Miniprotein binders against a7ua95r516to809. Designs and how they scored, part 5

Target 1, 294 residues: a7ua95r516to809
Amino acid sequence: ASLSLLSISDLVPDLQFIFFWMSNAIEILYFIQQKSPAYMQTIELMDDKAGSKESLLSATISANEEAMTILEEVIMYTFQQCVYYITKTLYVVLPGLLDCNPFGTEPSSEQCRRAAGVCVCAVCVMPEAVRRVVSVFQTTSDLLQQYQVHSEIQSQMFAYLFFFTNVSLFNQLIDKGPARGWFQRSRVLQIQASVKILLDWAKGAGHNHLAQKFFAKFCSTVTILASPPQQLSQMSWKALCAEHPSLKPVQLHRILTQYQLMAELGPLPIWQPSSEDEAYIYRTVDLLESFENH
Key: E = the ipSAE of ESMFold2; O = the ipSAE of OpenDDE; V2 = 0.75 times the mean of E and O plus 0.25 times the DockQ between their complexes.

## First folded at step 2 (miniprotein)

Design A9
Fold by ESMFold2-Fast, scan of step 2:
Structure A9 (fold): chain B 294 residues (1-294), chain A 104 residues (1-104)
Amino acid sequence: as target 1 above (294 residues)
Amino acid sequence: SPEELKEKIEELKRALEEAREALEKGDLEEAARALLELARALFEAIREAEKLGDPELFRELFRLIAALIKATYALRKGDLEEAEKALEELEKAIEKLEEKLKES
């Protein structure tokens, strides 16, 4: 079976099982953290029958530490498993987002093929590729809500999913974009509109702050590429770096180089790197983003 | 109350037997369902134990929680032997909790 056929719906039963146990482990851990200090204090306030109190306290501490250690391991394991399954699905569907047209009014089926022109099919709907990505986020949100997972863990989950999406989209655009034609202005505007659908979903789901934070690099990239030539030509290298602090010098230079090539503008003096940045620009190891958090 | 906690312990014992029976038959889906019922009963037992304020009962609940999580993890891996061992730990923890409650 091909990975291109995977959908989030195919993984729902496995995800439901994992989310169920993650939620339970988190709730139990929170209960222990909240109540254990009070019980230990109660033991310390007891009248001691010459050593019985010390034995009880030691046994309670030991049992508490064992339970907390096991719960922490289970929470980490189930969180990592959820992330694994969800990001595996995202990895398959994300490339389609860079290649779809949310503005398109393309003839659909037999009825539109007999049209006198494209204006007869004026329905702008969410592209299937964007819908698949949104469905992954929505299914995740639904499962977190269904199993009443603590809001802090929900935030951590979406922080990571947005981080993963940002890195995946950025790396694909930078690495494969030139060959795919994704740096052409019309394609960039389509990508910008598709990303806006994802950001609008995140805002509606209550994750606007996380989306703004973790999509910063890809949003900066698309914003630069979508900028009119007149606007960009008026900005210095320093101004662009200040406006887009999430981009490394090598990344910004690559983006501007592709912009110049696609717009057929030729070299522009205003986009000259500083002497400090010049050597760093040639370090290809810093071009693509890592999925690892150091 | 002690009586309410005792009722929850009986519910835990019933769910444990269902889980053990399902494992012996190799029915992982039914075993997972029984563990879900165990988890729900355990949360209710914890709430009742909190009202009693007894640190001995709370300590035994920690052990029960650890054993339940171990059983679930083993089932998820498909390790039936480890799951049975964890259910045995659960049974012993429930028995000790019940014994401590009788002493109250």
Scores: ipSAE 0.014, ipTM 0.311, lowest interface PAE 7.3, mean pLDDT 75

Design B1 (at its last look DockQ between E and O 0.82; V2 from the best seeds 0.00; counts 0 for: pae E 5.0 > 1.5, pTM O .692 < .8, SAP 71.298 > 70)
Fold by ESMFold2-Fast, scan of step 2:
Structure B1 (fold): chain B 294 residues (1-294), chain A 93 residues (1-93)
Amino acid sequence: as target 1 above (294 residues)
Amino acid sequence: SEEEIEELKRALEEAREALEKGDLAEAAYALFEAIREADKLGDPELFRELLRLILALIKATYALRKGDLEEAEKALEELEKAIEKLEEKLKES
């Protein structure tokens, strides 16, 4: 209950503090990496009349090694803390994405604006559940920009957030989907439309490549479930495995079984797993994804 | 350059004043400005000392966030004393 009160906006002050120190630690680390060779060369070129050159060189090396160790620890810790707070917020809002209807008319009041005498209805409102997820990603992007975090770290952050989102959505769909009716064609099409909004946001933010990579499993699942029966029934098990390499055999089998139950197909499965895959198809422990990156 | 040394002194003074106010963010910005000024001077010893100051500030902030108040207080005291030493050393220039 208490977790449902957490919004990304409530976490902004904590996130600002963490991003501030992460950004500063990264900047110092890069500064040391760039400047240390030049400073070491300067020391080597000094006229050592007092016999202090070797002592200064040794002290500088030791200081740089200590600094790099501490900075790497601070960077890793602050990165992990940002990920922790952001994914905790995502975990609360993500289930709503599977239940919302982006094709429905929102009960919100319509707003029309006039620009240069033209009446423009400015509101194409995405579902609130989708807006909550997008808001988490947008706030993260805004904070990374505000603190001028290097693009490499920004990419790593969104890679993990997309990975987390993919695993969370996939696990919920597979585990709870049958009971919730999420495998029904109309519901799958709504889920597909909602996911497209997230992918479109990622494209606009410059993260299209990361989104395509890390959403592959959930996108494959939704693509199969949204496929017309005529098209899907023409594909062999081998062809489906080739088209959807992100899915494990047990995952693909579960998805196809659910699809067959919804479609007007006979009582016997039309998709025959290879003998190599059969041993693993019914192992429940292999069905759901781990939140640890592979 | 005497002008560049004066800019460094100003940055250190801003850092010390920020620490006295408890404004760790402002102290960090001032110390980063000091590093940029030191880079212009090309002084490896000065760079090393300023790096130690920033590391101490990072340690203090990190410790405060973890709730390690004893470590944080120790690091902040070290930082303030080190800034005062650098300010005094630069005055003799």
Scores: ipSAE 0.031, ipTM 0.492, lowest interface PAE 5.0, mean pLDDT 76
Fold by OpenDDE base, look of step 16:
Structure B1 (fold): chain B 294 residues (1-294), chain A 93 residues (1-93)
Amino acid sequence: as target 1 above (294 residues)
Amino acid sequence: SEEEIEELKRALEEAREALEKGDLAEAAYALFEAIREADKLGDPELFRELLRLILALIKATYALRKGDLEEAEKALEELEKAIEKLEEKLKES
């Protein structure tokens, strides 16, 4: 099947299996960690029949260590598999977010209408492209909750998914944005509104801090591009660096250069990089974000 | 208590039946119940043996997901034998 047809719903059965094992492995690991000291103490209090106590203690320690090691491997593997499947689905739906017009009267998906009638839930009123992205995150959240996955693992999962989403959207915007017209003010405002809907969802889902942290680069880029020319042209390089610390000098320089071209602005001396940053603006290797730096 | 031992025996039997049907998820669930019942008994040796059963199940499942059918089969055979041995031990108690 073409990767383009893969929906999160198609992955639910596989994800359910993975989440089942992940949750149970975490629960068992926690149980061993909590109960092992009490069992060791019980063995220590047993009558020392001719070396049987020491042997039992040693065997129990060894079994617990092996169990913990294997459970940790299972947790890591299942976590990686979840991320792998979910990010594949995100890869398919994320490009649609940049082309989305959230101000358009796109008819609410017929599927929500058939199942629940006219659902006025926040997801059902979303533009289709935004809804598809949110559906991936919502399905992930629902599965994590259904299987009662430990809160720390949930946080790590969403941290990575938001990181991946930010890198993907940022790189697409920087690389393809000029050619796709995503730097045009009207398109930028659409992107800003779409991202706001996603961030509002993340806030409602209890992930506000993670979303703000991991979407910082993309949000900063969109904020700069959404700024009126009259306002942005009054901001110095140093002021923009200070306001958008998530952006590397090369990234900020690229954004401003493309903004200047799009807005048909002449050279703006106020946007000239500082002498300190001048060496960094030519580091084109740092222009796009890496998926490996997480 | 006698009741806790009977519940543990039941959970082990359910796990065995699930394995015979090839339902690893049901087997895992039954073994988790068996661990809970064994913990109530407070027997460190019993608890250790149940942990070994779960480890074998986890290894088998993990091997299947990796496509190592030989390792999975060996782990399942070990699991079945370990369940039988534990059930026999619980009958003698």
Scores: ipSAE 0.113, ipTM 0.599, lowest interface PAE 1.9, mean pLDDT 86
Fold by ESMFold2, look of step 16:
Formats: sequence, C-alpha cells, structure tokens
Structure B1 (fold): chain B 294 residues (1-294), chain A 93 residues (1-93)
Amino acid sequence: as target 1 above (294 residues)
Amino acid sequence: SEEEIEELKRALEEAREALEKGDLAEAAYALFEAIREADKLGDPELFRELLRLILALIKATYALRKGDLEEAEKALEELEKAIEKLEEKLKES
C-alpha cells in the first residue's frame, strides 16, 4: 500500500481520472458562463402564446444555478483529491532534501550515469533527492497540461503544493534537525544548494512568484543558519525580525538557539528578544506549522 | 444542423455503451461532446437536458467517492434511462 504510493508514477492512473473530471467540470462551467446570456435571449424571442416562456425562463435560470453549484463542488472535490494524492508522494520524498549532498552526488539514474559523456540534461545533473521532488512537480505539471486545466486552477494547485513543501521541510528541520545533525553549517550549506536547484526548477516552470511566496519561511531559516557568525552576530533581534518577517518569534528564537549551539557561541545580548516578543518565544504551539489552512 | 444532430446521436450512443461497461470517464467524454454539438444547434432545451445528464453523472461519481453506493447506483440507472429517452426523441425528429 505505502510502497505503491512512494512514486508519483504509480499514482498517474488515479490522477488521470481525477484531472479528467476536474478539467471537464471547469469547461462546462466556462460554457454555462459564456453561453447563458445567449440561451436566455433565445427563450425571450420565443413565441409565448400560453405563458410558457416565463416558466421556461425561470426554469432555465434555476437549472443553470444548480449546475454551477454542482460543478463548483466537483471542482473543489477533485482539486482536494489531487492535492491529497500528490502530497502523499511529496511527504515521502521531501525528507531526502535535508540529507542530500548536492556537491558529491552521482547523476540522477544509472542510465544517465552510463551516458554522462553523451547525454546532458538538467534532470540528469540533479542530485537524486532533488530529482525525486522535481519529478512529482513535473509529473503534476504535465498532467495539468495534458488535460488542459485552466491556468488559475493550475496556479492554485502549485500554490498548495509549495505551501505543503515549505511546511514539511520546515517542520522536519526544526523537529528532527538536532538529532540528525542538520544544523551543522556544512549540512545547512548543502541543504541551501539543494533547495536552490528546486527553486530554479520552479522559476523555469513559470512558478517563480508562487515559490518565492510560499517557501519564504524555510528559505529564511536556511539563510539565517548559513550566515557566517561574524555577520549574524552584528544583527539585532529586531533587525532579524524585520529581515525575516515570515518567522514567528518562537521560530526565530529556536533557530538562533540552534545556531549558537552549532557555532559554539554563548548567548549574545544583541539577540535578546524585544520586550514585546518576550511573551511569544515560548509558545511551543506556534513552533511547528500546520498543514491545514485554518 | 443535420450533421450536428447525427454527431449528437452518435455521442449519446457512445455514452450509453460506456455506462453499460461501467466506464464513467468514456461516458463523460461522450456527453461533453454532445454538449458541444447541442451548442452548435442553439437549442436551449436540448442543451439544458444534456447538461442535466452530465450533472447526474457527476452526482453519481461524487456519491461513489463518498461511499454511498446505493445513491450512486440509483443515479447511474436514472442516467441510462434518460439517455435512452433522449436518443429515441432524436430518432423521431
């Protein structure tokens, strides 16, 4: 069961069914919105000898409203199902980004390794962990294009996938980072490089705005952790909050605490939270992000 | 008009055959094509009736996703009957 959901390719048949329904519901909604005035005009021009024209007009309006409501529900349901299946795959592959060494890894596959001198492509030069994540996003993009899903729905899909990716990476880094050694500076630099490759893919795929918006929290975290001690120690708590508005006080405090431990620094007075933030740095309920929008 | 009516009849036959096989995706493809042909005809009553068929199929699919098999089977049976009635009306016109 869980093994069958580790690869996006295993989900393609189910996703094709769901994208088919979503795309066609969107197309019907479009036709109703564009053609409804013409049908109402046709009814109004009909000969109304028995008063049936007024009844037909009222029935047509009611049927169109019911159709739009049901189509909107189908679109929402199919969207949620797509997100569910795709994020299940992302959840499995995303942790690998935190363990990845992009500077010493082999090409993405055995076939690419064998053909390294003959075939050169962007996917073949990616670290395997990054390629697994990109494969999920690329397969999703290919399916959306194959079924000609409306561009606004495609944007909403990727907005949620990037949101999910950010939450997953941030929570795992904060929660498992101490035990896994992910706060070591050399590891943070490797993580930064791996995420940069992913962000470059998103830019090339036309999703740069969404990626910049929804990865802000994780990227801020990595940027702070990657900063040299001499530079970071010159920045006050207030300056760090201003530079990294996506981080909550408890999150920034935790990140700086881990930085101090790994850089073997003692407490720095300049990093003392402002008096306003003192109430919030211990709110452990705010430390990890929720995967739900509420 | 004649060509659009013949394409509409063919699409409805394909939809009914797909439903008999349990192929909901193929049935939806056929009904969506029927909608496109009805739009060319400019017949609002026909367009509305075809839209009701598609909505019934979508409702049946939604019922299956919720696990309401009784409601799904009822909706699919009603859909098959409605398609056959529409096919008969088009043959006599």
Scores: ipSAE 0.039, ipTM 0.485, lowest interface PAE 5.0, mean pLDDT 78
ESMFold2 (binder alone), look of step 16: mean pLDDT 80; pTM 0.753

Design B2 (at its last look DockQ between E and O 0.68; V2 from the best seeds 0.00; counts 0 for: pae E 6.0 > 1.5, pTM E .732 < .8)
Fold by OpenDDE base, look of step 16:
Structure B2 (fold): chain B 294 residues (1-294), chain A 93 residues (1-93)
Amino acid sequence: as target 1 above (294 residues)
Amino acid sequence: SEEEIEELKRALEEAREALEKGDLAEAARALFEAIREAEKLGDPELFQELLRLIAALIKATVALRKGDLEEAEKALEELEKAIEKLEEKLKES
């Protein structure tokens, strides 16, 4: 299927298989870690029949180490595969979030309308573009819960997915935003509202801290762009750096430069980078976020 | 303990039958059940033997997912033989 047609629902069977293995591998690894000391002790307490005890102990240690290594590899592999499939679906739906008008009357999902009439649940009242993004996260959450995946792995999964989402949205906004009109105040307010819905979902799902942490760059960008010109023009470079520490100097400088152009503001000396930051604002390699730094 | 041994034998039989049918998911389920039963028995040697079976199944599954059919087939053949041997051993005990 073309990437454009790939939905999270289409990947559920593959994801189920991967989560099955991931969950069971974690469970077995946990059993080995918890029971291995007791088993070693049991072997140590056995009657020593002419060095058989030492050989058995050595064999048991070796078998445990091999099993643990293999299980760890499976956990890592399955985790990576989950991330790979889920991020593909996110890649498809995330651009729609930037174009979304959450203040419009979009029809509720066809599925909820057919089953229960007018569903007023938080998901059903979401704009379609937001709902599609939330559906990816919700499906992921449901699968993780269904297979009783360890909470730490769940947290790591969501951390990465939020990281990926932030990088994707941030990079798209910085790179394509000016050309697509996403820096226009009205469009920024739409983006801000859409992101708020996503963050509210994350909060409701118990991932508030992760969402706040990993969406910081995108949220900071949107907050700056959503600021009235009268307010933002009174903020110094230093004040903006302090208020938005997630933004690199080059990123903040780009945002302010594009804001200035969009708002038809003349050059603002108050936004001039500090002497310390002056060298960094030209580091265009640091402008876009990398997917590899997570 | 006798009940646990019988459940273990049943789980191993289910695993072998699943492998014979090419149903790796069911084989995995059955082997995981076997490991849980072996854990209850508290026999470290038996538990280690079952861990080796799981390791072989994991290797086969990963190989299949990576498209390495040769490695997968080899691992599955070894796994089937190992299960049969373990079943025979458990019948004699």
Scores: ipSAE 0.132, ipTM 0.629, lowest interface PAE 2.4, mean pLDDT 87
Fold by ESMFold2, look of step 16:
Structure B2 (fold): chain B 294 residues (1-294), chain A 93 residues (1-93)
Amino acid sequence: as target 1 above (294 residues)
Amino acid sequence: SEEEIEELKRALEEAREALEKGDLAEAARALFEAIREAEKLGDPELFQELLRLIAALIKATVALRKGDLEEAEKALEELEKAIEKLEEKLKES
């Protein structure tokens, strides 16, 4: 039912409308900012014989400030609406990344295909679950370019989309991982491969720095879980904290506990938290990420 | 100049026609064209009246998208008044 309404393709007409308003509001704001000094100079050149010059200048300044305030509010509102629609679609498709099997589906170089004059969508050679997520990102990128949205706003939008993706994937893995068997090492390797496809898309789209920043927590989690038992068991708690600074003590402790269980390394703790961290490893309020901790 | 005044009047008529059809996106396009023509005239009072018109359109758009029908009605009334003020200003030139 509502799942069909949440596909990115079905949302394109609404997103086109919102992007149109956002881009026009930005252009008008820029126009006012660029032209306001010229109008102030024109008022100063006016003959003050009528004695209303100072009143006109004051009224012009007030009108500029009101218009800019309203335009900034429109820009914020339209940005939030875009993010709302796009993240609703992402929320539906992201869990599939944790259940899919990408092995045997190595992504082809999109640049090599483009150089040959044939645009073959890289999404066509990947698991359907990964393709759905990439399609959301690619459609968003195409719309932002089509409506010539300022590059700073485009970066802010992808920063939030990557943040949302990280929070969604991390929380699902931590919360549902035990019941779904996602902590099995073979399963984690499949998840790692699927996320690599997303990271490759972000790099090719010019968003590598944003992806590196905002996927760090989820990628660190998957890296730990994918480690061979002999390698990971040789690392101290301090070394793991230094290697994975994006993970809070409670999160690292939970990940290592699940790893030890699934790797059948016995019940005796292998990794001893530092004395400072011992106070925080059971702080369950910090276990899951908030969508508001941007 | 008379040429820019006539182009400004045409842009305002396009904005009115778009508003009659409920096409706020086309109304915004037409008002942006009006701003460009007003820039050529260099009249500070026309520029001030155009800012009031833009403010009213933006308020109406935001209110309609929020579903605030009371605020939307107020903003549409302000939009109508701002258009009237601007057209009276153009007659004085």
Scores: ipSAE 0.026, ipTM 0.459, lowest interface PAE 6.0, mean pLDDT 78
Fold by ESMFold2-Fast, scan of step 2:
Structure B2 (fold): chain B 294 residues (1-294), chain A 93 residues (1-93)
Amino acid sequence: as target 1 above (294 residues)
Amino acid sequence: SEEEIEELKRALEEAREALEKGDLAEAARALFEAIREAEKLGDPELFQELLRLIAALIKATVALRKGDLEEAEKALEELEKAIEKLEEKLKES
């Protein structure tokens, strides 16, 4: 009954049952779609001398429509429940991704000496926080495959999970980032590396297109924050807006303002909107993303 | 056919026994099997009733997982009663 579970493995028994039912409902829907035309054709070819053909055809059409409606409701309900439980788990583990170091915990002097003795350009170890997020995605993928859920449903589920992850990470970075020091360049590079691990997982799982689409806003944000001052100083407001179309003007302005404050940079080019954008920039209601209005 | 009606009765009996034991996964499997058998009989009303039962079982299971025991118990009681009605209807047919 508790949704405050510490790991995805705690949800597996509940998810297995829901995926089992969703898969079976999809299979039955498929059977109705495949078998109904043949049955209807059989009725239409019958000799109507008995006077029952029209009644039988009407009854069959009504029954099939009701059956498909119920199955669609069942599929939608079980899909929403799976998404609900999985996103509740993601919500608990996602903040850790913003605070972890994917370049590895500072190794002991002994481990440092061994690494230095071997030519290792980058020994990027997956942090526990990132591994927990990947574990949620991997377990979801495994369950979808175990119960042979249709690929279209799999794509819709990961589209929503990526959408949820993007919105959660973006909102948390924008809202809590200044207080947590997340806008410091060294911390942003750690965040960028962690996100790359998630994107690499998505690519390996066959969801690269969905990941590119649904992580665009957070990736743009991290890219700007990770940019060297030299590079950003050469770009006008119009150029920045053009390079980051996924960001609203108010969001881009907030990110650039925080970048200047946290980096304690000297005089930089004025990243100011034109007068036509001024009213929109000061619309704070548009700053954070909605989980439901997208 | 008579053989197909007997297979359907067997699936319904398995579903009822599973519900009595509290094995919702087995109950779901048996009811899905009943739907496949009902499709062979070409009875639209029977097929519709079985789908209604599946929806009720799924809602009951989700309610149970959420800890809504009152809603789950009510749904499972209605489900068991409906299965008994179908068994009686098939016996008379």
Scores: ipSAE 0.013, ipTM 0.429, lowest interface PAE 7.1, mean pLDDT 75
ESMFold2 (binder alone), look of step 16: mean pLDDT 81; pTM 0.755

